# Designs tried in a protein design chat: VH-VL binders against q9vpl3. Part 20

Target 1, 224 residues: q9vpl3
Amino acid sequence: RGKINIQRPKAPHYERARVVAVTQPKYPELPKAKSCFKTRAERTQQQQENPYNEIIAREVRNWLDHSRLVAFFHLSSITADDIFRVRVQLHKQNLHLKSYGSKIIEQAVKNTRYEAIVPLFHSNHCIVFSPDPEKTAALLRIVRRVPQMVLLGGIVEETMLSRNQLVAYAQMPGLHAVQAQLVQTLSQAPGHLIQQLQAHQNSFVQVLDVHAKNQMNEETPKST
Short names: E, the ipSAE of ESMFold2; O, the ipSAE of OpenDDE; V2, 0.75 times the mean of E and O plus 0.25 times the DockQ between their complexes.

## First folded at step 1 (VH-VL)

Design b51 (framework fv_imvotamab_arm2)
Fold by ESMFold2-Fast, scan of step 1:
Structure b51 (fold): chain C 224 residues (1-224), chain A 120 residues (1-120), chain B 112 residues (1-112)
Amino acid sequence: as target 1 above (224 residues)
Amino acid sequence: EVQLVQSGAEVKKPGESLKISCKGSGYSFTTYWIGWVRQMPGKGLEWMGIIYPGDSETRYSPSFQGQVTISADKSITTAYLQWSSLKASDTAMYYCARQEWDSSGYFDYWGQGTLVTVSS
Amino acid sequence: DIVMTQTPLSSPVTLGQPASISCRSSQSLVHRDGNTYLSWLQQRPGQPPRLLIYKISNRFSGVPDRFSGSGAGTDFTLKISRVEAEDVGVYYCMQATHFPLTFGGGTKVEIK
């Protein structure tokens, strides 16, 4: 409303300042100006879109459209120092770790071929992007060392893959052989794929429980 | 420049606990793995396990899982190998070695070794 | 576990003559990233191991060019073109492609 820096900006433009500046001219508008653009009925039907979210959603769509590898992770509590080290390690392999709110992700993928991923982001999450699908093996190698990041699934060459399918992709030699395997293992029903992807959320407890039970059942001797 | 310096020789009796150390210097300690390798007298090399000091993640060889504990203290750039109860069969030379952060699968620098003798 | 078989067990060699050590793995060591994580270590008497060769054929910093590595899949060779007195010791191959990391049994290189 009474912005001091309209004529003389007092701070340098940061990314956040740029976003605020884009939306800023709309804040001084009076309620009667808003009424001129929508009927009473139309205004009550629609909630206002957050312009900030749309700008970030465009960034997410750009990452999705220009990345041939996208991997989705559940993210447990991790220190800023530790996640920074992981980010640096990934960046050396042209792997880009990003975090976005679930509302922004939904807005980004709405009415796109990627809309089915939205349920994966109902808890804490992060996404890794890369233009190079051959980096899937490097990604999983790095993430094996980060127990706070649990692989949920991904997209490779525009094909949605479950966790197990993505792990299989990482272990296959040659892109041609992998493409054949992806076609072979692709889930037909979106619900079945989403169930598979969601089943891996917080599956660490279940895996530990199964492993403990197997040990209690006196399986193989301690050595052999 | 890069150095791994291990603690001195130990003489112990069966049933005693022991903790030996490996101090790294001349590099970013939290961005490299530290592995432990055992060499029994007159025998070859056996990989025991590895730790990433940046997040304390450990991986153990199946032969050593539950037999030893590997840990690290990044504030003093030191990795540790520990036994709760030593056996005569633990008599060996123990080496620590550094592995690159990207899991390059090789040990580039090695400590001088710690001789552990367990008798009587 | 991957079994690494080294031959010969010992290699007596005359100073200035070549030496060759073979290493065979029970399974392919090609990783899914296309790399082969096979390395060669040298252990001189009373000394810790030291890295000579990594990823089959790459010499580590400070390693003399008389050392060379070759091979693919399951069959690997370390060659010393002209053995010097300081080359006496035990040589180990090591694989890190498959968990757990395993070593060959060692080959003792000695002068005569």
Scores: ipSAE 0.000, ipTM 0.403, lowest interface PAE 19.3, mean pLDDT 75

Design b52 (framework fv_imvotamab_arm2)
Fold by ESMFold2-Fast, scan of step 1:
Structure b52 (fold): chain C 224 residues (1-224), chain A 122 residues (1-122), chain B 112 residues (1-112)
Amino acid sequence: as target 1 above (224 residues)
Amino acid sequence: EVQLVQSGAEVKKPGESLKISCKGSGYSFTTYWIGWVRQMPGKGLEWMGIIYPGDSETRYSPSFQGQVTISADKSITTAYLQWSSLKASDTAMYYCARVYDDSFGELYFDYWGQGTLVTVSS
Amino acid sequence: DIVMTQTPLSSPVTLGQPASISCRSSQSLVHRDGNTYLSWLQQRPGQPPRLLIYKISNRFSGVPDRFSGSGAGTDFTLKISRVEAEDVGVYYCMQATHFPLTFGGGTKVEIK
């Protein structure tokens, strides 16, 4: 037949079961929260102060602190099979696709240099982390096949970049020598970057229209 | 069946503008790059640039940057190559081709349009 | 830009005899990912180019077994084991490892 890819998944059960064993990320084992509450006030406080959120928030901070590449995506409706195939492809390139609740992200980045990213996560989202910024090109090539994932921007070497700036970084020919220089050259005032990223969070059609206008006359030599 | 159908031959004078088209069918238009290749009369092939219709990302050959504009309209599965001001040296056959790039070791121009002959003379 | 040099410029061949075309690149075509993005195209008179071989040696769908590709690094070969009348045309190598994408100058296969 035709080629089967992320857009038209026909993965059999046994294939997914086999892959899960080798690609599933490790998370700390968490004891279940106590289900008995003494009073209505204590029940409300437990719901707001979920101890598991703090543990997961620490994981998010750890990913942000140890990743030299962080990419933010709006995520449209996508099947479990499709997102799993994407996760597997990314994992082979040392790219780690993560999804966290907005409250957990907010808790993780509160009072840190990353606090400015919170507005990006008001809608359905996912994040890709990597310790290797040279994997930006591989990341963009993989997600190009996944129309449900819309790039909003990212952080490279602790510098916040818009979608177009991240694409420019990926296409930079002298990765080892000039990437740090490019990152510094593309740096922007945080307020302007956040405003641009928020605008790109709008409907998929609006994001595509803005992207089409911004991608005019982009030319960068493809690195080896 | 994958098919790329290009617009018909054009005869133009120097200084005139022109926009030629390449319509894709039989595949997911937004998930494949479209490339443009020039072939001057009796000469070989020259890569001009490529576009990814899903997000309109373009990459141009340095020799063609600023000389042409590549665009695409995914609603009608059509890619375009355009000149603001033609010159006699633009006389050539122009081909569009689909680019297969899966990011995992496969990258090639698999299907080609029939070509659009552009003649620029006074 | 990567320069792709093809030899010979013209190859007159008797029907049923083999033909061999060489393509040499000015720089290694091995990509950072370990793959070599070298393709071969056929252009028959008055026709658009047609993909024959990709990634050095892989035949594209519908391409006859008489076509084969080989090579590594900077030196690549396209072979036609038994030339048929329909094989008349110009053959181009193409590299997609380095930006910008570049083509060889072409080799014309003609019948004697």
Scores: ipSAE 0.000, ipTM 0.416, lowest interface PAE 17.6, mean pLDDT 75

Design b53 (framework fv_imvotamab_arm2)
Fold by ESMFold2-Fast, scan of step 1:
Structure b53 (fold): chain C 224 residues (1-224), chain A 122 residues (1-122), chain B 112 residues (1-112)
Amino acid sequence: as target 1 above (224 residues)
Amino acid sequence: EVQLVQSGAEVKKPGESLKISCKGSGYSFTTYWIGWVRQMPGKGLEWMGIIYPGDSETRYSPSFQGQVTISADKSITTAYLQWSSLKASDTAMYYCAKSELYDYGDSAFDIWGQGTLVTVSS
Amino acid sequence: DIVMTQTPLSSPVTLGQPASISCRSSQSLVHRDGNTYLSWLQQRPGQPPRLLIYKISNRFSGVPDRFSGSGAGTDFTLKISRVEAEDVGVYYCMQATHFPLTFGGGTKVEIK
């Protein structure tokens, strides 16, 4: 049953996140003294913000903290059947495709070293997680056949990398020492990296516009 | 350090089966494609097909579909090219080559094996 | 299938002089990702092919700077600025934009 198994997060971080979620106290934060009287509108706003968003945000933080490879993609319109096939291929390589709302991602990464990724998620997006950074090449192989998914950048061994840096990492031998050296050498400040990631997103939009107008690139590397 | 080493020359009769090998070393075998290219005596290069050893996905040139089988064994980092029944027209030098990234990659066929000469005669 | 037409068939060149090889494809080689997967290979006598240039103009590791690639769409050129004795061999263009992957017919570079 590949479809049931594919929908489940991998055991180590999933079990840890669920144990924390179940055993930790879940109570509303008390308002600060100068704002101790919440209006009905403020209470309704908090209810509409949905307490489940914080549970999902904690799940995202656990994925980020327990994954040694995280890749960010722009996601164009794609059918449920097509994305399911992609998830199956990724899962075989211990790569986990997740889609989260921008607000949830913002809540998840607020006050963390990952906060710089928030601007990437203002448009349609998805994220691929893996405990194994050596799977970067396999990831790029799979998504190259999915024109709806365009690489924006990622995180390898807790280091933020641009699209070009991730591609370079994927081309390195699977030797841990060589890959670790590359990650260290290619690492950039978050601000600079975000500029590069946003540039790639803008380039993709331009490519899509050209492709849509010309319809000359219908032939792609496909299994069929 | 990154290299592909192919099996030795073969002399066969028409109708015989044959399996030749290409052993990769110095790189992550399961994350790169391996392609097979034929060069008939005095002729140019012809792409036969390609395999991704990580999941054994194969793609064949239409001219070679059904003529050959490409396979790989991850445990010994070796790719194979196989014929069930050889023909005299199969006489050629056969090369294996590593391709970076997807399908053909940025550096399509960047590292090549030394070649395996296959001679099919009565 | 994409037909790759390579000219000239043979190129006798004096040592130290430039050589130029042309490659024309039957269709545009621009992939939908914006890249053009056009490569140049060198095959010295009795040796396997060697990658020289990939994506039109990018020199592969270890390839001397006297080799340069250029072109766009359907017309591509490989230039050797100053031919050396070691450059003798057959040169092939190759496209990987469209399935199946196809090669040019080859150009023999030899010393006169």
Scores: ipSAE 0.000, ipTM 0.440, lowest interface PAE 13.7, mean pLDDT 76

Design b6 (framework fv_imvotamab_arm2; at its last look DockQ between E and O 0.32; V2 from the best seeds 0.00; counts 0 for: pae E 9.4 > 2)
Fold by ESMFold2, look of step 4:
Order: C-alpha cells, then sequence, then structure tokens
Structure b6 (fold): chain C 224 residues (1-224), chain A 120 residues (1-120), chain B 112 residues (1-112)
C-alpha cells in the first residue's frame, strides 16, 4: 500500500528516459550535476522498480540471515556449462552459489551491519551461502579449479573476513575454532596462528606441547 | 531431490470454497518463493501470484488480485491456493512452482498439478 | 503487462530434423541489473511444465545439449538441433524481468 500510485503518463516518462540513455554517446559525465536535477519521471520509475527489487532483496536478506558462511567472489567471463558444473559441485557440499544485481544487494543490506560489503559488488560477482562454516575448506578446494571465480572475502559466524583471513580460517581444524577475537589474531604472523591453534586444542595438550617444543627447537637449533 | 507435491483433483460446485496445497521437500522451504500458475483446459499458462514462506510476503497478478488467496504454513512446508466461492470459470489445472532468483532460475521446479473441476 | 508472442503456434517436424521457436516481447526484457530474465519451458503431453532454458541461453540441470536458446532485447529463439520423439509437447517462453510475470501463448512441437 505505501507504493507510489503511478498513472498512465508515468509509463511514457519511463520509456523516454530509457530511450535517451540508449541513444546518448558513452562518455563519462559528472554524476553530481545529473543527480541534482532528476525529473519526476526518473524518480517515479526508480520507485516503481522497487517492488520487483524488494522481492529479490527479501531473498538475499534471508540467505544472509540464515547462512553462517558467506563468501564473495569476483566473477570473470565464464561459460554457462562451467558455472553450472561448479554450482552442482558446491550444492553437494551444502554450498549455494547465487548471483544478484548490485542494486538489489545494496537494498538488501541497507540499514544493516553488512552495508560495508556493497563496494565488493560494483563489478561482476557471485556469492556462496552455506549454513555450515566448516565447509569453507571444501568451498576453496572446489573454486581453485575455477580461475574465473576470484575470492574477495567473506562472512563467517557474522564476522567479516578478508581473503587472507578466510583462507586462514579454512586451514583451522575443529567445530569451535573461530570467534571474533580469534579472527583478529588470524591477521598476525604464522607463528601466532600456530600458537592460537594450540591454545584451542584443550583435549590434546600433550600433542600441542610437543609441537610447540619442536617449533622452538627448529627456531633455536637451526645452523643456517 | 527438490519436490513439490500437490493435493489431489477436486470436483466442486459453484459457490463452494476450496483450498489446494503444494508441499515442498528436499530444500529449505522458507528460502524460495512459491508461485501458482493456472492452465485452463487446452490453453496456455497464466501466472497467479507468489509467496515467500519465510515471512508470508505475498504478491498477486492484477488479474487474480481479490479472486484467490495464497498462503503458506512453513511448519509443514506447504503452500496453499484458496477460493472463498468457486465459479465454473475456475475449472482448470493449477500448478505450483518454485522460484530461485539467486540462480536466475524462476520456475525451476514444478508440482504435478491439481485439476479443479467446477460444474453447474 | 509485457505481452509475450510466440511463433509458430504449431511446428510439425520430421524426427531428427531441427526445430526453431520464436518469442517476441512487447518491450525489452533487459532488467535494470543488466540481466535478461527470459526462460523457456517444455510441457510434454499430460505432464507439468519443466524449465529448459533460463536467462536466454543457459540450460537447466538435465536438459540435453540439443536445446539451445538465443536472442536479445525483445526477440528470442529456442532451437532443438535434432528433434527426438520425447521432444513432442508445448513450449512456452516466459519473462521474469517485470511484474507481473507473463508467458507466451505456446508452440506445439509435433512429429510429422
Amino acid sequence: as target 1 above (224 residues)
Amino acid sequence: EVQLVQSGAEVKKPGESLKISCKGSGYSFTSYWIGWVRQMPGKGLEWMGIIYPGDSDTRYSPSFQGQVTISADKSITTAYLQWSSLKASDTAMYYCARLDYGDYEPFDYWGQGTLVTVSS
Amino acid sequence: DIVMTQTPLSSPVTLGQPASISCRSSQSLVHSDGNTYLSWLQQRPGQPPRLLIYKISNRFSGVPDRFSGSGAGTDFTLKISRVEAEDVGVYYCMQATQFPYTFGGGTKVEIK
């Protein structure tokens, strides 16, 4: 009910605006001048598109809200057969490959803590959703055979991770491996990562102590 | 395997109410839109409307607004199409179908159809 | 509403020969996100529709290579490179670019 009532004259205004955009030369123009003087038809057309975008944005919100793993990829030119094959492989691992328009993603994350992801979607992209954050390693293994998909980063357990942080997370064992504090520690040197993993493996302290002892011996007794 | 299983054929008289069902299985029911499509005998397909079972957001084709009610019960993964008062012109095959906008595959899986016959 | 017009209404074809089905929309199906949400459905006799092609040219899971889609803007084509007996049925184009979603009138493919 809160939608703007669009009468018949609005349709001609929408078509006129689209025709002008198609016939104009492809030159860079300053957005500020154009954005200051939008016509009534342009504003109405933009608002008219919101109901369709809202339907798709609702789907995106649901995936974001119910996925403990979200991974963002830049998508280079890829054949339909290749992307289909990847989607099937991912689906077998409970990994759901999706693609949405950037405007729809912006609408879906508006007024949420995920607004920071919007810049990632200015180029061709795809997103992988999963309820299973332990499938991160399987995800990375599958997509490394797909050079057209370039990892940008992700969200694990509601925490934003860079590409390097997500890769480091995938190398960690266990259902209880990552918390917000541990994610920040993963940005540190590899030696700190190994020590953090040892701290989280409470049931095998003796094994961890031997591993730490071997690392100390490697650092200390090296003759080179 | 994704499946949509619809309720059985119905034979009704004009003025009676009717509620037919579409049960989804093999996927997250609340993560996808479900649409209803009418096919009159010997005719093509007509989109009636869609529902998002996750929050019951429901959208109707203008031709069907006010003529039917689309609803869902996510606890039993079932969508419904309902008439308060059937007309003879409602005699048709009715399909439910899943819509997956994120894979660009609208209407990717279909129910088997429910034949509704309204005779007077 | 976007009107979807299919031609021909009936396409009798010799087994093993190609078939071509055209679909024309009353306005561009290019969405503001740059995608074109044009799909092709197949309905075999006595069966529900099934998705064949989405986004103009992408084959859905389990659809044979003999099916291909092409087109742009307002003009789209479904081709069957070698028609088989199981390809008999009615084919529909459908747009999901703009609400309400609309279907073409159908094209019946039949064996001569």
Scores: ipSAE 0.011, ipTM 0.536, lowest interface PAE 9.4, mean pLDDT 76
Fold by OpenDDE, second read of step 2:
Structure b6 (fold): chain C 224 residues (1-224), chain A 120 residues (1-120), chain B 112 residues (1-112)
Amino acid sequence: as target 1 above (224 residues)
Amino acid sequence: EVQLVQSGAEVKKPGESLKISCKGSGYSFTSYWIGWVRQMPGKGLEWMGIIYPGDSDTRYSPSFQGQVTISADKSITTAYLQWSSLKASDTAMYYCARLDYGDYEPFDYWGQGTLVTVSS
Amino acid sequence: DIVMTQTPLSSPVTLGQPASISCRSSQSLVHSDGNTYLSWLQQRPGQPPRLLIYKISNRFSGVPDRFSGSGAGTDFTLKISRVEAEDVGVYYCMQATQFPYTFGGGTKVEIK
């Protein structure tokens, strides 16, 4: 009894094959489920149909590109009047408070260096822009008085900073002050090193002198 | 203070070209859209188009597409509306307005308007 | 284009009395971002338009509290609680949800 090759079943006899072919339930081709995936074209068309988002996205991109300070905030139960008050205060410091939809932000930063900020915009949010990174301290001072504004993070000089890093940055002395301090420290280092090196040399010379003196004393025969 | 100052009234004949201006001051001119609005005598407001001075991206209302040209010179913080050939039907007040999408205020500041009269 | 229809065309009002203006859009003004970009503008005689209300109910800077906006979807209302002489002019609703932006036909508020 020939081993039924289960892996390659012998083609059925022609008559059987015909019956199987005819009896195979023609499953109605399931209507190709219109893949809920709107074709890229349909998405593009929908995007084209609402030029509004594109317009705003461009604005967002422009602010990001021209700002040296960007701060991201979560807004918790803040009123329009409260926002207005904060905006006025910020504006006096050349800080610009903006609010955009999350989708607009996503569109604006897509395929850009700013794409990493997208997760910050899952809730009500606002962004503060400034051309001056030195205004970070002023920004934080103002928003501390606004409990409804929660700092999430920011971008300073093209570097993404966490909330804690941004706070630390605001507390740092200006770049020039830090540079001056660094220069001062560096200028003092060689002097200290030289002193230490000289101290060791002097110590060594002293030890040698003592040794030499001791040797001379041992060589002086007690003239009895 | 944010201000939009438009050029003075114009009296022209049909077929003549015209360019009117809107100068922005007191804000970052390149960071906000500028729009133009037409108001015919005794009529309502019609949005014509918008321009982003930062990159000169321009969008027109379908009704005004090809009828006018909107431009901007960021170096002097000025937006322009121009006609190549005026018609009598172009007689209207023209306003420029700032669009601020980020401050919850789409159209927060307006120019004083420029009256354009086209009469044979 | 979204058609904005205002009613009434004219609203004669006695000083100190309330006024109400209606604006209806041909389609929903709710944007994909969840906001409704409906604004109200005031144009006094011989002056440029002035923004009064944005996003349905928010008063713009310097706008008196007697002005209020309400509505949702396609129906919107501007209310003046006590009309003053300075409130005389034409009021426009405006949608900025979809390009091109469109205005209502205007409502003229006059004093009796």
Scores: ipSAE 0.281, ipTM 0.671, lowest interface PAE 2.0, mean pLDDT 86
Fold by ESMFold2-Fast, scan of step 1:
Structure b6 (fold): chain C 224 residues (1-224), chain A 120 residues (1-120), chain B 112 residues (1-112)
Amino acid sequence: as target 1 above (224 residues)
Amino acid sequence: EVQLVQSGAEVKKPGESLKISCKGSGYSFTSYWIGWVRQMPGKGLEWMGIIYPGDSDTRYSPSFQGQVTISADKSITTAYLQWSSLKASDTAMYYCARLDYGDYEPFDYWGQGTLVTVSS
Amino acid sequence: DIVMTQTPLSSPVTLGQPASISCRSSQSLVHSDGNTYLSWLQQRPGQPPRLLIYKISNRFSGVPDRFSGSGAGTDFTLKISRVEAEDVGVYYCMQATQFPYTFGGGTKVEIK
């Protein structure tokens, strides 16, 4: 029979060496020690830390600082042709669609007033920037026809607004004074401010009340 | 509308200094990088460097480092490309272009070009 | 530096027929942020370059739908489905994944 029985003559030596190798560590664990040779995981981490990320993050910070309107969206799978059509429509309204990786967003907004937006970018996302907050209504009208883009919230005049608050803002008359007062009312919501707005623009306060009730009771069912 | 307008053609002698310009309009000048690209007569495109006008950070191609200076003046939305001493080999068309990382790519909008001719 | 190689050097095409341009990079163009910064530029005679395609396959604003881009990693293609007279010019691929940014040598599209 030509079966290989090399294990037999070396079995005591080989098995003893194997037991010693398994039961006795050859080196101590080195916590906090950095290897002279990077592990594959460490090389991957170093490759992920790219100086370009700071260049892109600086660009993102400048977009945030120069835009009076910023809207955040979840982005489902969409074709290049479809997103291009949306981008063209938005650009005609001075609305700029951007997409950045979550690490870049985190790097851009760390230690800024906008740090709270980071959780919005843990899934596929995009951002629309504009220097003109009156374009909020145009933005939402365009996005209504794009089911792949789901509004998460935004920033108007440096004030963070929820999805419902941003929708309410979009439905207001286009007067700067009225819109600025709405933003302040939505962010702070003090009773005396509501009375102040009502004194100047009664229709504005009425619309705000309807939107505020809709925001508080978003699950309220209604029909004609 | 986004527009980059470059300065006019230049005819210079070797050893002379030169500064050409690229004026941006129709967008937030400090929100985008500006890059410079050289095209020698009958040849392809060569990237020279970029500048971020918001803080004047610059990055040069190794082949152009020390040969040119890129600068920007955000108050007049203008970027510059400068030579301290021109060589005949600097004869080329020079383009400026806007750099955008997001959903738009680097070099999305281009200037019309500045022809620089260096001859004795 | 990442080297960008384009083929062919020239592409004579009959009007209305398709044209295809290939671009190969010396190393992967996938950036650490997950994006591939591969663009295609068109330069018509006597004009500045114009962005056609970015991030491999996304068409830039105002670019006709007869232009399309595809590819991954190191191999990329620009296609013109039906060449028109205005498409005469030189086409360049470029990468912005790594400094310095580099361009392909160019492909001249001509009508025969």
Scores: ipSAE 0.229, ipTM 0.621, lowest interface PAE 4.5, mean pLDDT 78
ESMFold2 (binder alone), look of step 4: mean pLDDT 92; pTM 0.940
OpenDDE, look of step 4: ipSAE 0.147; ipTM 0.646

